Miniprotein binders against q9h3h3. Designs and how they scored, part 130

Target 1, 235 residues: q9h3h3
Amino acid sequence: EDGFTAEHLAAEAMAADMDPWLVFDARTTPATELDAWLAKYPPSQVTRYGDPGSPNSEPVGWIAVYGQGYSPNSGDVQGLQAAWEALQTSGRPITPGTLRQLAITHHVLSGKWLMHLAPGFKLDHAWAGIARAVVEGQLQVAKVSPRAKEGGRQVICVYTDDFTDRLGVLEADSAIRAAGIKCLLTYKPDVYTYLGIYRANRWHLCPTLYESRFQLGGSARGSRVLDRANNVELT
Key: E = the ipSAE of ESMFold2; O = the ipSAE of OpenDDE; V2 = 0.75 times the mean of E and O plus 0.25 times the DockQ between their complexes.

## First folded at step 9 (miniprotein)

Design PI6
Fold by ESMFold2-Fast, scan of step 9:
Structure PI6 (fold): chain B 235 residues (1-235), chain A 103 residues (1-103)
Amino acid sequence: as target 1 above (235 residues)
Amino acid sequence: GMSDEERLEELIEEAKRLLELAEYLLEMVRRAIEEGKPKKAELVVRWILKLLEILAEELEELRRISKETGDPRAEEAYERVEELIKRVRELAREAIRELEELG
């Protein structure tokens, strides 16, 4: 994310959204088929732009698993974008609270836990754990980026319905940890993504609301979660 | 603070990634036209034009570093990136013309 403009990142996201997705949809596909699907499409081997030597010859934007109860609700993204333009023109302060209010007004409430992993066994194992948790109902929906030609880290996104529902966000973190994930996790509301706000933005806003770090050893809950907006450790 | 040497390397890498993305988006435009999705092609063309604006700003900074430091790598990078931008602009103009013929 660092070193790219908001327009660059938004264009890449748009291209990925417009390219075909590889989807395991638990609403219409038996759970017994998941292991075969995961073996066929390991994210470390699925190529973003297609390669005859990979599982896909054609471009793939995302690899996704939809839970049995998954019901997508993006809210009023067009209304959000129009209100954002009006806010910038109005001269009103641009703060986390103002963005939260815009998101609530336009019902753009979804958010996601993000984890970045290098291509390889650890990525594929982590994705398999997340995918099983989605199909079993502990998580709602998740996606993972395919491998780009030049390599680099891939991202797993685990979505929740409402970023303002702190309990729901924390429950998703717990489910991710229960799936065996031990890497750093950051939580980002989709409102920041739709508005093109990334880490390097002119308003100096932190798009990350929560950060989760695994605790190695001991009888702890498996992670320490920080509220980045208020700089407070959550229990 | 970042040195001009580090900034030069950063600009070259950013320009390379932007150009690779722009070329990929041009392929997406052509596929969308062939599949009978001109509205999709139009949206992608708008993003290509946005990326070209960013590249123009990076060219200006490459020129500044070249002028201030006399580093031949900055001038070489400028010329290479400028040539690639010209190619992407030509392909974008061709795609726009094709979209106009469809509408």
Scores: ipSAE 0.223, ipTM 0.621, lowest interface PAE 3.9, mean pLDDT 83

Design PI7
Fold by ESMFold2-Fast, scan of step 9:
Structure PI7 (fold): chain B 235 residues (1-235), chain A 103 residues (1-103)
Amino acid sequence: as target 1 above (235 residues)
Amino acid sequence: GMSDEERLEELIEEAKRLLELAEYLLEMLRRAIKAGKPKKAELIVRWILKLLELLAEILEELRRISKETGDPRAEEAYERVEELIKRVRELAREAIRELEELG
């Protein structure tokens, strides 16, 4: 199995969180400035480690857009981690339910829809659509990775504030589809990231809760969403 | 069948990528500590430790290939990866100590 590569990519995302971000903040910047900002910082051209020939000469971890009503809340991550260590020491079975309960208890509720796209026009167009949806209020916050190396895919992350709120997760999916996105989407709670749980883990936990596939014609919505834990289609 | 030479090359390239990432995470850890972000610093330390565990698995596979084949390239790769892991481990230990002092 190729869980090893997934762990490496997760660690790279963690490193990016600490580098400077390029942010369009709709709470303090007029929406009319978005088009110019998107033209200045297309994700296919912004380089991860800086290049005088690109829009940035210094490292950039993420390119982000904050919506008008965005209010960051990471919860009690320290308490979550302490409780996780206690759970492992207790010998109790570790299941998706126990992780969900720890996340609720410590208010570590955020999660994100992920899409992976190759560098180029399609990525830049998808990001522009997502950014507009954020600024117009259909989504709360989103970020996209800069270009690291040739051939590597970039990721767009669209956040929701509560992964246990299924309606909110589905509404975000609908807004992503309305923005013209047709690729596969996967939804992951941030609690798995904070606890260092990835695709290949000793507890055999799946960090992906939902999967969204674009549907052509006949759907009341633009996608089919699968609940991975229960193997049940929600739409 | 699988080529031991192809497997060795895969292991070496993966080790290089993990070591580069670990060194980068150590730099990010320094920045997080300096910026007064202990929660992020702790998360970065956990990721560095996970990368070191993956590197240890690579070392174990290189050791097995070297013992079974006697290929000098496997022996050379083992020594290089081991040296780099020791250095990253030392830096990670120092970083953990700094986190403890931050409280």
Scores: ipSAE 0.000, ipTM 0.271, lowest interface PAE 10.5, mean pLDDT 80

Design PI8
Fold by ESMFold2-Fast, scan of step 9:
Structure PI8 (fold): chain B 235 residues (1-235), chain A 103 residues (1-103)
Amino acid sequence: as target 1 above (235 residues)
Amino acid sequence: GMSDEERLEELIEKAKRLLELAEYLLEMVRRAIEEGKPKKAELIVRWILKILELLAELLEELRRISKETGDPRAEEAYERVEELIKRVRELAREAIRELEELG
């Protein structure tokens, strides 16, 4: 419902992380099997809580593709959460810089480019393009949300290992565009997700660091990337 | 505008959806406790409590329709949603108990 806010979104995100994932792992599975896997599990048809009429009868939290070189490193999320609670009770200012420092201290450095698409052919096509880029080595790892029971847009997340590495973030954007993606992209560090920084947050923080827009006849990258905090174009 | 019968069915469907979410979230509380993530479990419990508030609002709406129309279907729907609230309240109690046992 429209009244559901940051608390609901945080609870749903945590639940999705704990539920089973449908994973194509290029570290252990031949690339030749990807097309069959994508056909078996199109994200517009995979249901969040399971449905006998869908590809899954049991709950699925995320549909993911791991690249050959993918090495998961979530950092010290428990230490981050403890430090966050201490910060909130300390009365110190909560700013993008403070959150960045907490992330660095606890090695919670990963981040992701987000795209939101309605269930349907365009979502499935976009996901297939991203999945192929991951398996071919242009991207490291990606995941897409399953379809919610009551509809709404689904999200594709394309991860980078270090949100403080601006060049790496921009290279991922370029690879997403090269895969044929033309919709709006926003970049969010995972530290914001772990701490529950969403659209409506009490600290009035912008929930994303970068924004990428496709531009016709534009740069060699195919997009214009904006640093949201500084309001500066990077491309 | 929507018919009274369609409105009643919509409210019942919404209540059933919220109950399914609450049952799912209770399972997630148990998993979070087992994984040693009590802060995560606490957040999930807060959402289960929010579901109780939303269900109480649905009961008030059903009571209004029953009073306004005198339709016996509204009273039947009220009883069904009241039973769902009882289930969610029990799930919330179980979740709180599990967190307290963690200590």
Scores: ipSAE 0.000, ipTM 0.183, lowest interface PAE 12.7, mean pLDDT 80

Design PJ1
Fold by ESMFold2-Fast, scan of step 9:
Structure PJ1 (fold): chain B 235 residues (1-235), chain A 106 residues (1-106)
Amino acid sequence: as target 1 above (235 residues)
Amino acid sequence: DREELIKEAEELIRRFEKLVELAEYLLEMAERALKRGDLKKAELIIRWALKLLELAAEIAEEALRLAEELGDPELLERAEELLRRVEELVRRAERLLEEVERLKRE
């Protein structure tokens, strides 16, 4: 988000979503093929717009792993977009509560834990751990961004079905930690992504709902999770 | 401070280039969607490209004002070229949107 507008970031996300994805789909592909797939498509080497010298010669929007029980449910995104336009035109205050209500009304409930890592071994290792957790059933679905032309950090997204289901969000965090991930995690509802709410948003809204920090010792979870909106410890 | 104004102008031009590069990519993506008959997807992409181009136009206008304030002829020429590029891309996007609307009408 370094110097980019919220609209720019939203358009980049939309373009990535619409470009081809490299997918390991555990619903149709044997788990035994995962290690070879991960070796073929390490995210530090897969390029966003393709390059003859990389694993891909054509554009790749995302590298994804679908769990065996994964069932896509994006809700009514079109209805959400129309309602959002009406809300902005109405002059009514735009708040976290208003956005939460729009999300519930249009059934746009999914969300994701985000981790940002520099291209390299640590990114590829973290992605491999997450991918295995998805295929083994501890997580539902995950994706990682390909490498940008200029470099910079890449993002791993680990999805949950319902951002209002606190227990489900916490269970995903626990599974991420069990996979060996120790970096900072933040949780963002997809409604914020669809509506272009990033750190650079016009409404000065915090773009994340939860934050997870690795904590050695103490709880069995291995992390402390904070509700950013209410400033309340959940673990 | 003249040096600060030059830094601001260069940053505006950098932002402009990023927005225009993405808008061009989106318009190419929209053309591919149109060829596949995916009118809904093409329309969505074109509208996002237009939104980015609107932002790029605002940045180009600000760069032009800064170049005029600096009195730098090279910067002025560059800023004027940014405006011409946006105008051409907006016309391209509008033509694609018209094509989408035409195809929706059978």
Scores: ipSAE 0.354, ipTM 0.745, lowest interface PAE 2.5, mean pLDDT 86

Design PJ2
Fold by ESMFold2-Fast, scan of step 9:
Structure PJ2 (fold): chain B 235 residues (1-235), chain A 106 residues (1-106)
Amino acid sequence: as target 1 above (235 residues)
Amino acid sequence: DREELIKEAEELIRRFERLVELAEYLLEMAERALKRGDLKKAELIIQWALKLLELAAEIAEEALRLAEELGDPELLERAEELLRRVEELVRRAERLLEEVERLKRE
């Protein structure tokens, strides 16, 4: 057991979102500056709460790259939270379907492919590949967690704008694979993050909707994608 | 097995430290939000800090029960210190929440 509860993970995510981010924004910064930025801020060395011996002396919540065409759409998060509280007190079943309907009603549709990697060269190399894909236009936006005080794996998040758009989700997976990523990927809708759905959640929901496994040989896509909620293969 | 129980106690203490450090950080973040006049954000952060402190209190109480059962004076002293730390942080969080309510009335 890693010792983290769903409440702990949710509180950490909230704090990270509120702390400063290190951002390479391709909408305002030339692509030629990316390699220098990646060398200055390798995620294995950037510390979550700051350390004079690291690239940052102050807290950093996330390290992010915004694509040239990136246009954020957060939806109605406040309305979502109010509806979630009403749902919990109503006695209505809390299922993937009811959460999907809340997300659609409040236009909270974004989601992300997640990959977890140990701190080190392999993490930094994977992040550099993802960052380049974002700046080159194959992906829209991505972020990576800084090194935690307690250590452990770091997470790279690659966002899509609509978790209900299967083609868009699959296109992002293909771009991640094309960047050389071979590890297990899981897809989580942001509605689950806002509502605190993590592993070992109170409602016993699977915290991810899709799963991508690298295929060895023969596949043009490079991966097999499963819809875990409906137990259906998408590729 | 005493050895297994001691390892359980050490794991409880490590989990406690992680929860308390995050709660302290959140309370500092809430203080900054209050200074900026962001009452809604401050209230949300304080509520999360209190949730973490409630979990930390449960862990500290379990560590205390285990220390009493083992009859280990060092572990008992450590467990009692954990409970004192949670009590201090809960009082700090409650004072901040009172300040939020006061500012809402202004």
Scores: ipSAE 0.410, ipTM 0.769, lowest interface PAE 2.1, mean pLDDT 86

Design PJ3
Fold by ESMFold2-Fast, scan of step 9:
Structure PJ3 (fold): chain B 235 residues (1-235), chain A 106 residues (1-106)
Amino acid sequence: as target 1 above (235 residues)
Amino acid sequence: DREELIKEAEELIREFERLVELAEYLLEMAERALKRGDLKKAELIIRWALKLLELAAEEAEEALRLAEELGDPELLERAEELLRRVEELVRRAERLLEEVERLKRE
């Protein structure tokens, strides 16, 4: 059952990654052009497969903003996948520790904070805040899904370059909160994505490493972060 | 319960439509990858499309079985049409896979 859902999600993710992206690249585009770009391509209006009357006539897989210092490093994904196949064939235990070790060995270290929002003004406003934080250098890179044909929530992904760097992950959370985001955030390492590990996997692995919840009337931080693996509040 | 079986058949048809649309879209992407000379990418996409079409065929077959149990000629015709659509897309995917193999030999 969940296997069927996981296959569907993997196929949709593959299609989105392979379709054209709408990118604001701060490495080559002046920051002064960001507001016009955001107005032209609000995620609530950009359609996944193109539509008359939407900003796009052709399919769009993702809408992304690259920071000035963004230097993509996907690591050795092929080596990771080969090692994963070998691990499964070996009969050795598959645990969070073994996946973490594979990720480190193959330098597949990126991860992302995820937020899910319904299409509309609030989504567009949240994305604009995230995009500005990226262009201003508080975040490295982010993307948001276009509006799906089926409807439903859209996702904003805010990437960090090393999921093992707890301080970097927490600093990204702080920057997201400073941008005005108040919804639930979850943090997932990309190694799980590359290996196709989603909910209800047969190894009973939790791909979510951290959760962040907004505090109303709280401290200067504005959020509480939970380390899900150890079930410990980080603050 | 007749109403429960009809609802189940409709659910299977909706699932089928989603799988077929995605598979069709993936095959269009495979064609574009072939035009760019990216044979490895094209082959990977085609294999994924074929996997989705296999799932769609299973859903269509179950919908056909439910339609037969209900004795509904209209549902039977729709389910049979779904199977024909999958067969056409599988043939399209197979032709693209043959083109990939041909280009690898050049």
Scores: ipSAE 0.011, ipTM 0.346, lowest interface PAE 8.8, mean pLDDT 82

Design PJ4
Fold by ESMFold2-Fast, scan of step 9:
Structure PJ4 (fold): chain B 235 residues (1-235), chain A 106 residues (1-106)
Amino acid sequence: as target 1 above (235 residues)
Amino acid sequence: DREELIKEAEELIRRFEKLVELAEYLLEMAERALKRGDPKAAELIIRWALKLLELAAEAAEEALRLAEELGDPELLERAEELLRRVEELVRRAERLLEEVERLKRE
């Protein structure tokens, strides 16, 4: 029913991934250069398709910061996609557990905390905080979308290497909160993204595993984390 | 309410205009990939553009039926324009696929 929405999001993601990225790579660039880079490329001003009046004249897919220890490992995405196609062709039930097992089998384990913010000072300030946490080693890698052609909210993605490692997911949440972020956060495994499974999908799968809400007095970590699938508070 | 249905149809058409715009952008990316000698990347991008255009065409047909039922000439014209643009981009995609096949042979 919502096939066109899923296909649209998948195509946008592919285009963004294939377009050039603006990257601050802490593996090769001194941390002292970060502030100047952030001032040059505030996400509220960097345009998706380029504009002579913006920091970029050419398209930019993502603005990213790589931590000093960052080592990209997407796993066997091709094998995952082939197994997913076979599963869909079969009459077998498609469940969260089945998809989780597919991800484990093919080592497609990364996931991300997502936050959606309107273009402006709050977005740029939040991104600067996240970027500094990445460069300081509190987070592994993050990226933020550029400003869309007609406006709208932008997204900051903060990655962890293993969505099945709850402690690692919670540690990332704590680091995000320590950076001053107070908005709602949602956590999505990359396996859902690689398979084109979004909020509205044929299989009624919820691609969001966790939600984090800012809570000054409710948690020692500064937030409450909910396991969406089991409706269980983790913090 | 007639006015509510018209607004709903306008929102539907606007969403599909965005799909068409994205497909056009993807075809431009494919042209750049071909120019740099990467027919595999171009083919992947073109296939995605065609998927978006197929979805846009289906939605445009549905919007045309709704516009005809409502008797709104403005909505009908917008839906017809969207379908026309889809057909133009499909032809452009087909020409680029011919270029892909040509480069693969070389």
Scores: ipSAE 0.251, ipTM 0.679, lowest interface PAE 3.0, mean pLDDT 85

Design PJ5 (at its last look DockQ between E and O 0.56; V2 from the best seeds 0.48)
Fold by ESMFold2-Fast, scan of step 9:
Structure PJ5 (fold): chain B 235 residues (1-235), chain A 106 residues (1-106)
Amino acid sequence: as target 1 above (235 residues)
Amino acid sequence: DREELIKEAEELIRRFERLVELAEYLLEMAERAIKAGDPKKAELIIRWALKLLELAAEIAEEALRLAEELGDPELLERAEELLRRVEELVRRAERLLEEVERLKRE
C-alpha cells in the first residue's frame, strides 16, 4: 500500500506491543487453568481499546500464550537497525540474501506463521486449538490480536526461534495443522518487521518466506508448503 | 466525474480520521509513559504520533484541493477543519516533547 498505510501499520504494531498483554504463561500457571482462561478471553470479544461491555475495560495489545520452555531471545535488534542504515547508504544491492545475512550476524532469528481470520466462532476455535498446542508443548509461543474498533480480520501469530531452521519452521506448520487449522498460513521472519519492511516496499522484497496450504485427505503431512523466495515446493 | 471526485474526497476524509484517531491514542499513551517516569518511551511514541500527523496533514491538504476544484463550500469548511485539528494535535505533541526534555534533565 501507499506510504500513509505503511506508517499507520507500523505505528499500530508499536502501540500494540507497548500496551498491556493478556498472557497465559504455562511456565507459572497450571495447564488445567487454560480452558477457563480461553473462555474468559475469546479473541473475537476482547476489544483493542477496552469497552465496559467486553471482557476488558482497558486497552489490550495482544492475547498471548507462553509455553513451558519459552525463553525470549530477540537478538541484537539495535545492531541490526544500525547495520540496515549502513547497508542502505552503502549502495550495495538489497536482496533477501543480504537481509538474511544481517539477521544471522545480529542473532535476530525469530519468525512467525500468520493466519488471518474474521471475528467469530472460527477465530476463537482456531485460537483455542493453537493455545492448547502451546501449553502441551507442540508449539513454543503464540499470540492473537484483539478485535479492532473498526472491525476487520484478526491475526494469529505462531512463533519459531529460527527462521533459517527450515525443519523447525515445517514442524511448527505440522503442529498448527494437527491443531485443526485449515486456512492459508504465511511465514514472516521478524527481521522484516523490525526493519519496517511490509508488502509494498521500494526494494521489491517479499517479506513472506513460506506459505502453507491445507491438503484434503491422503497420508500427506496435512499441508503443502511453498518456499516463496526460490519458488520451490518443500512438501 | 463530479461524483467520482466526491467519493475520492470522502475516502481521504476516512483515511484522515483513522490516522488522527491513532495519533490521539498515541499521545494519550505518551502522557501515561511520562507519568510512569519513562521519558524515552514517551519520546518514541510522540515521534510516531508526529509522523502520523504529518501524513494526516498531507491528506487534509489533498482534500482541500479537491474541495476547491468542486467549489463546494461545505466540503471546503470541512477540509479546513481537518487542517485545524492536525495543528491542534501537533501543538499537543510539542508540549509533551517539552515535558519529556524536562524529565530527561533528571
Scores: ipSAE 0.426, ipTM 0.790, lowest interface PAE 2.1, mean pLDDT 86
Fold by OpenDDE base, look of step 10:
Structure PJ5 (fold): chain B 235 residues (1-235), chain A 106 residues (1-106)
Amino acid sequence: as target 1 above (235 residues)
Amino acid sequence: DREELIKEAEELIRRFERLVELAEYLLEMAERAIKAGDPKKAELIIRWALKLLELAAEIAEEALRLAEELGDPELLERAEELLRRVEELVRRAERLLEEVERLKRE
């Protein structure tokens, strides 16, 4: 049952990545147009399949904002997936170390802070804060999932270039907190996404490297970041 | 026990329908990728669709086992229909893979 859920979620994520995106690209679009774009495409109203009456008539996989310094570099995802399939058939043990090595070998080093929010004003407000932080250059790129037919929580993803760069991961957390986000954040390398490794996967791998909890009056970052692998607080 | 088994079977059927819906959508995406001249993208999509269909088959087989244990002919017929649907989608996926392989050779 756990394996089933992980593969289903991986396929859903892939389908969303392959569908059209609603993108605000700060490299080509003036920052002054951001507010109008956010008003046109509030994530709580944009539907995954372009339902009647939604702002979108066509399917939308993601709503995204690209910062001025954004450069798409996904590495060798196809090679990564092939190596992963070969590893599964080899009968070799699969560990977090194995996945890290695969990521390094194939240059798939991106990761993301994840936040899950219920559809509505709070989600749209959180997204607007993140989108502004991206356009202002505090973050490089972010995306939010559209509203699903079944409802449920929507996810905002804030990317970093290298999940092995602890400083970069922590800087992104600080920028998210500065944008007014107070919910729980989890950091997941993209390698885990590309390989279909979610929570409760059949290999019992924890896909979350870091957890950030908001803290009032705490560090300059406004959060406590836990390294989940080592069970150590980094802040 | 019987009511619990029926409930379990109905849950399996719901899970099956979700998988099949996604698999069908992926196969449609693969067809679009083929038409767009992107056989590599199509192949990736089809491989994921096949994984979902494998899981759907396992669920359908479990539903069939439960139907047999219950001795419920209606549930048996439903479970058999699930298997037929998976087989049809697998055949569609295989045809698309053949088309992808043809396009890669051109």
Scores: ipSAE 0.322, ipTM 0.721, lowest interface PAE 1.2, mean pLDDT 88
Fold by ESMFold2, look of step 10:
Structure PJ5 (fold): chain B 235 residues (1-235), chain A 106 residues (1-106)
Amino acid sequence: as target 1 above (235 residues)
Amino acid sequence: DREELIKEAEELIRRFERLVELAEYLLEMAERAIKAGDPKKAELIIRWALKLLELAAEIAEEALRLAEELGDPELLERAEELLRRVEELVRRAERLLEEVERLKRE
């Protein structure tokens, strides 16, 4: 992740955030319309820039589903970023505990389970399962990237509202597994995203807080969840 | 090894093309934001495009250095063409920034 790659990825992320999104909003749209919407806009077919032959004629930054209980709350991101700048010049040690406290103080508590899948039926099927779980109330909000020009994996993000609420994060993992998802899941608090802290950062912080692996023979649609910060198994 | 240097030059050109393609898209986004009456959004986008174009220029300069080491006049001409492309896009970005400043005063 050199300077060129990081800057390119940041610019792509900013562009996707600012382009139009395709949204199914359960707060205003009947749940019975979900399956038709999913069939019209499979993420493996929705192109980032509206390529000829795709279901979208215009650019799409993200495909998203908002649940009935979705309550937008990004917290005090501007204050978080200002406090982060101050911390970097303060001489204080920068640790996972420092980042956690910063997130709590500024109410930037959201985070997301991530999965990466290649374009195709498996991606579309996984997204459909997640979208149904959101509309049915087992999950709050999710998004999936559209198909990129160069191919490659796409990402499904499943949000939770408080990364410090371990039970809530584990409940989301369980709901994801109940939707039939068997791939590796990683969990990243949004505080790391808003501060631009990635895997190869100068503070050696691990932006992945949890890993979830599907466990064969496990009960309750089992998964094995590892807390990366404390190197302990939660399940 | 000559083959390794050629491989590196082709990789630099691929990275250049990705950066420039995104920068061009960002300038198109900025134009749409201007037409939509959002010059603050346009300014942010243009400044991101300029960051990418600066990186693209660095890549083109490295391609020039490799072409000099290879003694390859064709590769030198390609690298100089990459720099001309970047400069044209920078001029486009600067014109859009001037339009944004004008709109903010209106």
Scores: ipSAE 0.596, ipTM 0.836, lowest interface PAE 1.2, mean pLDDT 88
ESMFold2 (binder alone), look of step 10: mean pLDDT 86; pTM 0.850

Design PJ6
Fold by ESMFold2-Fast, scan of step 9:
Structure PJ6 (fold): chain B 235 residues (1-235), chain A 106 residues (1-106)
Amino acid sequence: as target 1 above (235 residues)
Amino acid sequence: DREELIKEAEELIRRFEKLVELAEYLLEMAERALKRGDLKKAEIIIRWALKLLEIAAEIAEEALRLAEELGDPELLERAEELLRRVEELVRRAERLLEEVERLKRE
């Protein structure tokens, strides 16, 4: 889009993960403090590298909310990367099924619903809705990117623990919609991120497994979910 | 088309600036990790910075070739400056990597 390489995007993601995070942790912080925390750290105002005029003077990689029942498990990422290196060296076909197999073998199962919004009121309002759903127990964990220098769109990530659990992925979508979110959502397994597989990869893999669009009119689900790989509607 | 070539050169310079800015930031992160004694993190970060600088060098070389084809003195000077900036940052990254290796031996 902006001419970023896969290496550039991977390095940005790594740097964000390593920089400090602003976290509201519902496991240790009373839910009554959430509104004040959201007012103090609106994502449209928190800057990636710090700015005396923003809520943060130091770099912030992510703004996150952990639910009361959240238990982090990233699996065996080192084993996954070693197996990926071996697979590439073997000359075997690299397919979605092969990656799914590697992810299951190494317990790298998490994935996330992504929404991209321009900095401003709509982003801050959407994040507040997601954060409240996390603290109330309807979602497990979420994070939002801080504002970049170029003022491009920011991303909200809503995680599920197992991308192979279709029902769990759909339940998260329903909770996002119930929180008032109406924009396009796409779902990506973390295994693709750890292996550096982005949109324009050499293996022609689609890292997006599901796509969710807000449904107008009287529907029980509130959204239409498409399985991108098989091009079949799930709802 | 001369106008298209100039636009291409400006796009290359824009991409170069983004890569170099991130590489500089990563090297600062690596320096902080080194001061804290986190050699493993420092090494990982330095290697990422070197990857970005390698890509930036290729872009700078392409910008230089394009500037030479255009015969534009201003673009030529800008492209030469890009190469000098990458070389300086590579040297900085290499010095940090040597410091990591030194501290590992202590």
Scores: ipSAE 0.395, ipTM 0.779, lowest interface PAE 2.2, mean pLDDT 87

